# VH-VL binders against AP-3 complex subunit mu (apm3): the designs that were tried, part 16

Target 1, 249 residues: AP-3 complex subunit mu (apm3), of Schizosaccharomyces pombe (o94669r175to423)
Amino acid sequence: TNEFFIHVLERVSAVYQPNGKLAFGTVKSDMECKCQISGMPLLLLSLRPGTKLGNVRFHQSVNLKRWKQHPDQIEFIPPDGKFTLASFQTDFATQKSLPVVVEAKNKLDGRFEVRIRNTGKKSVENLKILITIPQALKSVTVTEGNYIFRASKYTHMEEGILEWSVKKLAWTSPALVLTGFLAPLKKDANSTEESSSYSKLEHLDLQYKLQGSTLHNFKVESLKMLNHPDKKSYKGVKHTIIAQNVSFR

## First folded at step 4 (VH-VL)

Design g9 (from a9 with heavy chain G103E E104T, light chain S31Y; framework fv_ecleralimab)
Fold by ESMFold2-Fast, scan of step 4:
Structure g9 (fold): chain C 249 residues (1-249), chain A 128 residues (1-128), chain B 107 residues (1-107)
Amino acid sequence: as target 1 above (249 residues)
Amino acid sequence: EVQLVESGGGLVKPGGSLRLSCAASGFTFSNAWMHWVRQAPGKGLEWVGHIYSKTDGGTTDYAAPVKGRFTISRDDSKNTLYLQMNSLKTEDTAVYYCTTDLETYYYGSGSYQELDYWGQGTLVTVSS
Amino acid sequence: SYELTQPLSVSVALGQTARITCSGDNIESKYVHWYQQKPGQAPVLVIYGDSNRPSGIPERFSGSNSGNTATLTISRAQAGDEADYYCQVWDSSSAHVFGGGTKLTVL
């Protein structure tokens, strides 16, 4: 069979401030390939004109001389089976926003709410929200998914991480909501002083996967077999965004 | 469970004075911004004024129609908000609501300053 | 001072969609909140920050805010939705500004 598959994996790291402003953003990408072409093909992969890859690392089969002369072309002789053709890093594109929007608010009665929306056109998969809880947690309600509270060791405040998991968030889904209640604090167990106070949530992290989307204007334009230009080979290209270090703090 | 309970309303003659109270429970009152909103019979809602928490300066602001006549204060040790009304006019006839925006901040969107909890109100009637 | 304008009344048939507008100069630059008030009761927040629903508010309630007009949309209207609806914004010069209110009649 004369088939070549390309899977572009974009791993996102980002930090957002409470006002929603992006403080930091980076995307690390891997071009993972699977070659099912007989013989010893000489392949030329063409990228969108003007494509610039940061800190790029190529597979040993890549013709670096051609790459330096034509930065949007990758010429190579693929190994059999699965391999990584290129790894590169780009700054977070300001024209592209992440599809999962987070709103988190604190209430002075000890309630907090985390609201998640998918504003993109693709389903979000394996969504995990990690909420740092600064004191004892009284109760939690979620509109969908599962939650687990993991208490921190060596803390007197009963602090921990609340992990909220949702297998799939469709782009047509209404907002998902987690509502929680913190237990009030006391000065000490023997005090008659009323000292109900509530810490506010200051930190949460998101992890998820999004199929069929790209965060940058990265596009594979063509794949040609230079030593057999009349031979037609099937080319499959897949894009996946992996958000694994997206923080709100 | 958040509760706001107003009291002190009643009938008063023009030029008279009246003090309203709002007893709060179910939240950290000392950190909350508190508001008074009124509604004349058969009319719409009108903001009267607010008082910030002590951590945010404890300052007060008032709507133009009541500035200089009404005073908002709070007693954090009693979880109680007050509205002292002086030189009352017939135009001050309304149900007075105690309200609060318990939100301390928002990730992503900022603070909306919505009024998310309301008491049941207390009626003040100013007539001769 | 900043002003919000609402229609005095809106009628909707049971099961149909009601739309209540709130007009203000460049209102899209502000966050619009909506309150429902039934006779003899305190107002209840039904939409905050243009389009967000508080816990317990049915998904039939939605909001939008664009240009000079914000809209509260109540789909599949029910008899229990009959009430007065008020829009509200925060303005730095005017503080909390309320619209005049719209009476929604169902059937």
Scores: ipSAE 0.000, ipTM 0.424, lowest interface PAE 11.3, mean pLDDT 82

Design j19 (framework fv_firastotug)
Fold by ESMFold2-Fast, scan of step 4:
Structure j19 (fold): chain C 249 residues (1-249), chain A 124 residues (1-124), chain B 108 residues (1-108)
Amino acid sequence: as target 1 above (249 residues)
Amino acid sequence: EVQLVESGGGLVQPGGSLRLSCAASGYSISSGYYWSWIRQAPGKGLEWLARIDYDDDKYYSTSLKSRLTISRDNSKNTLYLQLNSLRAEDTAVYYCARAGYSSDYETLGYFDYWGQGTLVTVSS
Amino acid sequence: DIQLTQSPSSLSASVGDRVTITCRASQSVSSSYLAWYQQKPGKAPKLLIYDASNRATGIPSRFSGSGSGTDFTLTISSLQPEDFATYYCQQRSNWPYTFGQGTKVEIK
């Protein structure tokens, strides 16, 4: 059997400031491979001509001399089964923008609004928005999906994390909106007059998967067996972006 | 969500040629997966004909490769199959199908989405 | 080419019966490369099982697959009225892709 599978997995971490500016961001990418080729093959994986992988760390079987002369070619002898062919990391400032946009607004009288939109051209899967709630919630409504409130350990004010889950957000979908109301804060129990105040939302985290997309704009063009040039190998390639640590604060 | 719709079938004369289309929606054929043509003669089993990859690699049934051409148009998100030198034995329902993924990886050859099929009858 | 031979070619069964269909390959096939399909008259095939034992999305738990090497089995633990159909095995281990000849499950 002559089959080789490549999963390009890109894990994104980013922090955005309240003014919308990116504070920092990184993309950690792995080429996760599965080899089902008999014998001792010598393989050449060719990427789109001109491709250059930044800050790359290769599997021990990779011919580094060839890669230095031809950065779009990876020559190697694979182990059987699963292995990581290459890992590379890039600064997010030089990458494509993330497809999910988050807007959070603090309104009057404890009302807040979180709006989510997919600006990409592919559906976002298993979207999870984690909203840090600084005091007791009165009510929450969402236009799509489910929500769960998880109370913080040792809280005296019913602080916690509001988890908003949406299984799929298509690029054609209108913006999804979560509206919530905080319960007012009261003065000391000994006070003869009560007044209300509200904390503001200051922190959101975003998690999701995006299938069939890549932030590095590279393509696997061919896989050939150098020691058996007439032998055809079958290849499968999958691209997945995992936004795992995207914070808005 | 993924839908495949075949067209171009009908009555064809022996010795003629046939061009079938498969319009895909819900997924871009250039973004991933492997795309195949499979046929089924009336009352018979399934026969795989040809595959085209998202990156334009082409594979053919060895018994039919001299008569088959598989192609695609990414701008129309459409797959094509051309079959030449038609015989009565080519009478069949022709399906297009997408090869699916395992949980972690793109895999070759199991078909997770199929079109409705288009009937081709080769008769004088 | 790898030839897939299904047995039996047809069977008659009653609702509630346990049905077993066998697929035998002419040479060894990895479990990761064997699939099963259901086809009802006038319809396209529907994926039931992939990689020998994994149920496709939405497929009822009464369908199960097993096997390795040259011998593979599809089992329907308690046949329902909607299960009367033709079943096909398929391998993707070697080129070209091949299907079994089909097993027709008919009402008794």
Scores: ipSAE 0.000, ipTM 0.402, lowest interface PAE 14.8, mean pLDDT 80

Design j20 (framework fv_firastotug)
Fold by ESMFold2-Fast, scan of step 4:
Structure j20 (fold): chain C 249 residues (1-249), chain A 123 residues (1-123), chain B 108 residues (1-108)
Amino acid sequence: as target 1 above (249 residues)
Amino acid sequence: EVQLVESGGGLVQPGGSLRLSCAASGYSISSGYYWSWIRQAPGKGLEWLARIDYDDDKYYSTSLKSRLTISRDNSKNTLYLQLNSLRAEDTAVYYCARGYSSDYQTLGYFDYWGQGTLVTVSS
Amino acid sequence: DIQLTQSPSSLSASVGDRVTITCRASQSVSSSYLAWYQQKPGKAPKLLIYDASNRATGIPSRFSGSGSGTDFTLTISSLQPEDFATYYCQQRSNWPYTFGQGTKVEIK
C-alpha cells in the first residue's frame, strides 16, 4: 500500500510564577514520519501559510533550497519506514496557559493541598504531579490515582519527591485534590511554649500527554507527490503535546 | 529510620529451593521506593538479583531469571526471594536493599541495606 | 550491560595517605549516575557517594567523588584507620544494575 503518516510531537518546558503567570516557555517539536510508499516518491509537505519553524533541523533528504524560499513548504524524498522529518523549537508568549491548571496551598499545622484541573477540551493522559517535599511527610490522601514517594536527597528528614499519578483526566472531571501533612521541624531547645514550625511547598512539576492538540498555530495543510501527481497516498496526521518540564514556583 | 532484616538462610542441598524473607520497618514497602535482592559470594563482589517496586512491577537479572521469584506481603511489610535449582555457586550472603532515585528515573542507588543472611549450598 | 572496571583491584596504604580509586565504564554513564559504596569485613555495604560527586549524609569530608562519561574517581584525602575496607562503584544509568569488581584498601 501507499501510505504516509505524520506524528507531530510537541515537548513542552515551562516555568510559572507564584502569581500563576507564565515566566517563560519553550516547545521542542519533532515531525515523526512513517513511509510505506513504493518507488522513490518526491513529497511536498505544506504547512499553514505563515508558519514559522524556529531553530529547525531537517532530515538529510529535505530540499533546503526550496524551504529557504518557501518556509511553509518541506520537499523531501522519504526513506522507507520510520524517520524524523524535522525538529524545531518555538517559544510561546508570556501569559499563555497550558490546559492543566495547578493550585497549591500551604495550610496551618503542616497541611498542604494541591488541586489539579483540566481546562482544555481534550482528555489529559498519564498525568504525573511531582511535588517537592522539603521535610518528612506524615501522610497523604488523594481523590483519584496513585502516589509514590521518591527520595530526592539523602537526608535524615526523608526529603523527596511525591509523585501523584492519574491515568486519565477528562476535561469534564471535577478538580483532583491531594491533601498532605508534613511532620514538624525540630523546635528551639530554649522554647518555653511554641507551635511546631513547617516548611512551605515551593516547587511543583507536571508531566502529561495530550492527544489531538497543538500549542501553536501549526497545521499540516497538504501532502503532494510531485513526481507522480496521478498516484494516491493515504495521509494520517496526529498531534500530541508531551509536557515533561512544567514547573510551578 | 528504615531497617531491613533478612532471614531464611542456612545450609541447603544442591538442587533444592530457598525462600528468603526481608522484614522492613520504618517505611511501608507498598508506599514507595524500589526493593532489591543483592548477593555476595565469599570473597567476591556484589551481584544484583531482583527488584520489586512499590507497584509490584518485577525485574530479574538475565542470568538467573529462570530460577528467581521476587514477591512481597504488604500486610507483613516483608519482601521475599525464591531461588530454585540451587547450585554450589549460589553460596553467598544475600542482602535486601532499598533503592532511591535523586530524580524521576526508575533506577536508583541503595541507601539502606539489611545485615545479610548467609546461604551455603553444600551436601 | 554496562561493565564497570575498578583499578587498582587492591592497594596498600598508610594512615594519612591520599588514596585514589578509579571506575571505568564500558559505555557512557548518563547524567553521572554513579555511586560508591564502602564495605567492611562481615558488614553490609554503606553508601558513600551518589550521582558521582554528592556525599551521602554522615560521610566524612575526606571522601570525594568526581568524573563523568566513562571515567570516575573516588578519592580519600587523608586515610584514617577506619577507612581500610573494600570499595565498590555502581551505575544506575542503564538496566541492569551493575557493580565494579571492588577495590580492597589494606594497611601497608
Scores: ipSAE 0.000, ipTM 0.391, lowest interface PAE 17.9, mean pLDDT 81

Design j23 (from c7D with heavy chain Y106E, light chain S93D N94S W95Y; framework fv_firastotug)
Fold by ESMFold2-Fast, scan of step 4:
Structure j23 (fold): chain C 249 residues (1-249), chain A 125 residues (1-125), chain B 108 residues (1-108)
Amino acid sequence: as target 1 above (249 residues)
Amino acid sequence: EVQLVESGGGLVQPGGSLRLSCAASGYSISSGYYWSWIRQAPGKGLEWLARIDYDDDKYYSTSLKSRLTISRDNSKNTLYLQLNSLRAEDTAVYYCARAGYSSDYETLGYGMDVWGQGTLVTVSS
Amino acid sequence: DIQLTQSPSSLSASVGDRVTITCRASQSVSSSYLAWYQQKPGKAPKLLIYDASNRATGIPSRFSGSGSGTDFTLTISSLQPEDFATYYCQQRDSYPYTFGQGTKVEIK
């Protein structure tokens, strides 16, 4: 059976400011291919018109001369089995937003609240919200999912990371809410009693996976076999976004 | 078994608008498939109207793109086609169709393998 | 836009006949993006051939497709009673996607 598969993986890293503004963001993308075509096929992959690949690195089989003149076309002779056709990096597009939005609020008496919403059109999978806890944690409740507190390696304030896990966050789901309470800081002879009683949450990280979406506006339009245009073959494409390092601080 | 069922047709006045629905069953429209709307005027041939794909990208026929909007609602597993400023020439049976194989990879170059039964739209005063 | 012209527009045939339908494109079309459909009166089209020559699942072996560039053909060897229908070629190589005008295969 002659088959060719393309898996476009977009790994996202981003940092948001406390006001919700994006400080910086990058998307590192890999086109991971699997070739099961007999003979020595000469393939032409066509991308959506207007696609721009930043800092692109191609597999050695790619015809760079053709790509320079037609940046939406990648001509190559694939090796058998699995290989990476292209790797590229783009800045996070301002017109493209990550689908998971977070709102964190510090309240009175050490209470805090974290709200999570999926504003996209696809379910978010394996969602992890990593909340940096600056001092002893008194209690936590969540509306959905599971949580676990992991103490830091070197702790003298009983600080650590509160990991909140949700297997699937559908875009139709209501906001998820985590409510927690910090234990008060121990009195210090040199500190003001009330203003040093509770630290505030200042750092959250998100990790998740999103199938069937693209942040880069990258799209494979076609894959043709130039030297044997009548040869029967199946050609498949898949897109995955991996939000691996999204920080709110 | 993959099935598509169109609805929303009927008699519409010239200058009006219509919104057609295409309900999918036996699979999820969020699974990475391409979807198209095609129409056929009585006794005439097939005309491709619009496509929406797995990442919500939309493509339209050149002559109709100012009057067409294709969309989907994943929670209802349903595709939609909105057509505005209706004319007598828009009278046709409207079909929705899937292009691609039912796997987690969408199929490039594959024809439209699953079609709905069609819904008749008549534009007349 | 790529225009697809089918020849003939209609033909009359008898059961057992070999039927050939031609589809000519105004511009080159990759064989990977040419398909053929069968439509019976009152029914939705049915995919017969994709990638110019690959028979779709469940389609009888009497149907075959061939061609490249601008010239494509659909052949029905030994026509059966259930094959009287209208046949369409379609290209998905360029936007907008286009269909041929159709070929009606009628009983003689």
Scores: ipSAE 0.103, ipTM 0.489, lowest interface PAE 3.6, mean pLDDT 83

Design j25 (from c7D with light chain S30D S32K D51E; framework fv_firastotug)
Fold by ESMFold2-Fast, scan of step 4:
Structure j25 (fold): chain C 249 residues (1-249), chain A 125 residues (1-125), chain B 108 residues (1-108)
Amino acid sequence: as target 1 above (249 residues)
Amino acid sequence: EVQLVESGGGLVQPGGSLRLSCAASGYSISSGYYWSWIRQAPGKGLEWLARIDYDDDKYYSTSLKSRLTISRDNSKNTLYLQLNSLRAEDTAVYYCARAGYSSDYYTLGYGMDVWGQGTLVTVSS
Amino acid sequence: DIQLTQSPSSLSASVGDRVTITCRASQSVDSKYLAWYQQKPGKAPKLLIYEASNRATGIPSRFSGSGSGTDFTLTISSLQPEDFATYYCQQRSNWPYTFGQGTKVEIK
């Protein structure tokens, strides 16, 4: 049977300031296609009117002359099987928020608490939280995850990353809580004012996948076969967000 | 078999609010379709009201947008339409409709291929 | 708003007749967003034609659509008893989406 499917993958990189303001955001998108249409079809894909594709790279089969005249239209003769039709970048909307919310709280005595919630309406998959731990600690204890040394000396840990992985964070789940303690070196212990000697969590990175959502006003509106309009085929579009680097700094 | 069934109609007083439901069966509304609400006053033509897409993007009739809210709940496999500040002119049969055909992906290029049977709303003056 | 005007508003025809219904837009409509629907008394509308000229799944070959710009046409090449209904054109080219006023096809 004749089939043509499009999977739009949006790979997100974003840096948020401590006040929640977006400092930098980039969305890199790929239109991954699967073609199982007999013969040599001439296809016209129409995007939402007004769509602007930034830094776009097209598959060799795309009619660039038509695209230059009509930026929301992509005309092409697909190869059989799997291929990437287009790769592009879109601006990350300044007032758009990602569904995973992280609250980190540093306590006076070196203890910390990290709360993670999915505030969206879809499950988050393969959530990975990376917390950069400051240098010069005696040890790190944590209720979840694993602490990975990057540099150490005989007497202390110079640098490391706390990695916490969650296979599925359901939309309706209560907040997940990570607690821990950053043990100071003996020289960091202050006999005058103890609270001023402890390290704090200041750098968090998230990675995850979200199915069936988009971060920008990109939409495939129609797909038409120009040379054989009577030929019937199954057509469909799927969207996936891949949060590759979401940092809180 | 794909089916849409509207509910929530009946007699409503002017100035009140209306919340209609559209329950889908035979397919999952999370499978990548877009859906619309359309109404038809007795003996009159079709009027498009609102659309909600697979990515939760929403569109409204310009004249009614301040009174309309469209939503969906994938876990209940149901669409909703809320209409506030009802007037006698809102008396109509209300339809929900999907665009496209069943797939794990959003359907491209189709108009509204499946409609519910409609629910009558009467706003007495 | 784009106004869609159908002609005629009603017509009487016999089985076997060729029926032509026109839809005129107040401004240019992209044909990929032009559709036709059939509505029988007491029932919901049914999709006939999408993108101005493509038949929906299961629609008989006697139904055909054509046109571009501001002028669109639905043709039934040989009217059957089950085709007596009201027909509507629709545009999704610009917001708000609009329907024509309808054309009622009645038995002679």
Scores: ipSAE 0.016, ipTM 0.437, lowest interface PAE 6.4, mean pLDDT 78

Design j27 (from c7D with heavy chain A99D G100T S102V Y106E T107P G109T G111A V114Y; framework fv_firastotug)
Fold by ESMFold2-Fast, scan of step 4:
Structure j27 (fold): chain C 249 residues (1-249), chain A 125 residues (1-125), chain B 108 residues (1-108)
Amino acid sequence: as target 1 above (249 residues)
Amino acid sequence: EVQLVESGGGLVQPGGSLRLSCAASGYSISSGYYWSWIRQAPGKGLEWLARIDYDDDKYYSTSLKSRLTISRDNSKNTLYLQLNSLRAEDTAVYYCARDTYVSDYEPLTYAMDYWGQGTLVTVSS
Amino acid sequence: DIQLTQSPSSLSASVGDRVTITCRASQSVSSSYLAWYQQKPGKAPKLLIYDASNRATGIPSRFSGSGSGTDFTLTISSLQPEDFATYYCQQRSNWPYTFGQGTKVEIK
């Protein structure tokens, strides 16, 4: 069997300000390959013309001289089995947006709402919303999915993390809503007792994955075998975005 | 060496049903490949019918999907195609073929690289 | 369905001739999903070209493929006696898979 697979994994970390503005973001990308080609094939992977990989680290088999002259071409002799062909990291551009949009609202009576929308063209999978709860919860309701509360190690205010899990959020799905109520603070008020009775939610983290999408203008266009031009091999490419640290604070 | 041998053809009556077999040797049909059925009416071109994936996902020709069933038996290393409500227009040589391994990957290489010799099906009263 | 139209439907050629067969798709087809097959009378089709331009194992260098989008070409640079056959293009860019109607290459 002659097969070669490329899995492009993009791990995203981003911090958004309360107004929705991106404060900071990075994308760490790995080209994870699996080679099951007999012999010692000399492969040429071509990226979209004009692609420029920043801060890239290549597997030792890559012909660096060719890459320096043609930055959209990666020539290499793969090892058998699994290996990482290239790793690179870029700053997340402000013009690029993640498909999951969060809208959080705090009400004066201790009620809060978290709305989640998928504005992209792909389904979001294994969505996890981690909501930092600053004081005791009275109640929680979700339109979809399940939730679990994990108390912090210091529980003097009964604070913790509320984890809301949704297996799939389709791009055609209506917004998902979590509504919660905080219990009034037990401490004595300082300036105004009623206005001091509830803390506001100020920190949310998202985790999810997207199949078949990429945050860079990066595309694998072809993979050719140079030293055996008449030898057939099966080749495939897969793109996965892993949003692992997306914070709203 | 991958070898595919179709069987189950012959003379069948209109309105009946047909089950074709494709016995594979030299390779396991459960091992990461797709398998397709293609037919060719006498003197006509090739027509793709159906594909079954290594994970048992099935795809059918739009015009024939209500009459076609593709399946496999891993223990016999055999692929099957069932055609119901037979018509004279179903008279053709039926081929099975190995397709590319795609999994969740978009293929960068596409081919039906091993074909059986074909089995003739004649639908006549 | 994506319709593939081959031109010409048939041609007569002599040994040593350069033969060009065109395949036009009704919608854009990724070059990675365009293949060419050769079929001799009474035989199963044989893969010639995949990914629009890559020769299958054991296929002579006189066979070449090119093209992108909606227009694809199969060229035989110097026709040999064993090349008289029917040639088919095929796409798998969209469901269902479709084949061209075929081009018969006959001896003059």
Scores: ipSAE 0.195, ipTM 0.504, lowest interface PAE 2.8, mean pLDDT 82

Design j28 (from c7D with heavy chain A99S G100E S102T S103P Y106R T107E G109S; framework fv_firastotug)
Fold by ESMFold2-Fast, scan of step 4:
Structure j28 (fold): chain C 249 residues (1-249), chain A 125 residues (1-125), chain B 108 residues (1-108)
Amino acid sequence: as target 1 above (249 residues)
Amino acid sequence: EVQLVESGGGLVQPGGSLRLSCAASGYSISSGYYWSWIRQAPGKGLEWLARIDYDDDKYYSTSLKSRLTISRDNSKNTLYLQLNSLRAEDTAVYYCARSEYTPDYRELSYGMDVWGQGTLVTVSS
Amino acid sequence: DIQLTQSPSSLSASVGDRVTITCRASQSVSSSYLAWYQQKPGKAPKLLIYDASNRATGIPSRFSGSGSGTDFTLTISSLQPEDFATYYCQQRSNWPYTFGQGTKVEIK
């Protein structure tokens, strides 16, 4: 078989403000390749015209002179089997939003609500919502999925992480909701007040995987074999978004 | 979730041309990997016709290359197959199908995991 | 072109039977590029097995695949009423992609 496979892994780091505004976003990408081509092919990978790769690190087989002259072109002689062709970083494009949208609301008397929705066109897989609980948790209900509370090692106020897991969130799914109640903070020994004291949720993290999508419209436009321009190299490209550090605070 | 729906079949005269459409929903064809057209004559087996991948590379069956054109329109999220110089032997159900990679294999396509319902083309005068 | 020949072309079986279908390639096919499909009358094919031995999502454990090189096998360990269909092997190791001629599994 004369085949070359490219898996573009986009690892997302982003921080959103409580109002939903993006504070910053970065995508660190790896081009993981698998070469099944006979002989010693000289390959040219062309990216969408005008693409500029930030903080790029190339496999040692890449022709850096060509790349410096044409930043959207990567010329190389692949090793057999698996290797990483390039690692690079791109800024989060403002016209591209993450496919999972989360809203967290602090309500009265220790109640809180976390609402999650898939606004993309692909199913989200292995979704985890990690909710930092600043004090004892009284009760939780979810519309779908499973949850578990993990107390922190240094718990003074019975704080911890509430992990809400959903195996698959289809793009047609209604919003999923988690409703929780915090136990009141302990009062001073001499307190004469009837008021309850509750901390507000201030930190959420999302982790998930999305197959077949890209954030910055990053695209492989072509793969050519320069030393055999009449020979067809059959290829497949897979895109996976991995959200491992998406925070709301 | 992911659906493919073929259309454009029907009765066509020998020597004419045929344009089939495959409308995709539940995903964007601009972000998919590749799509194939396959046909099946009545009572016969499956025959692969053509492939188009995400970067517009096109592949055709050797015997039909001169008569086939595969294309796509990202704005309509639709794939097309055009077949010229129709013969009675082109009478068949035409399917479009998607190929994707498995998470476990990640670098390998796991075959045609989503198929349309097919559209019947009859070439007769 | 790689030609795939299935044997038998048809077979008669009873519910509960073990059914074995063989696919033979005219030249070597990587097991990573061999798939099996099931087709019921009037319906589109359904992916059963990919990469020679891996079951597709939702496919019952009674279906299994094996093989390498030029010889591949699909086995149904205990035939059920819903399994009466035509089965096709397919290779994507070389262009053009090719299918076997099909094996019809009929009621005995």
Scores: ipSAE 0.000, ipTM 0.404, lowest interface PAE 13.5, mean pLDDT 80

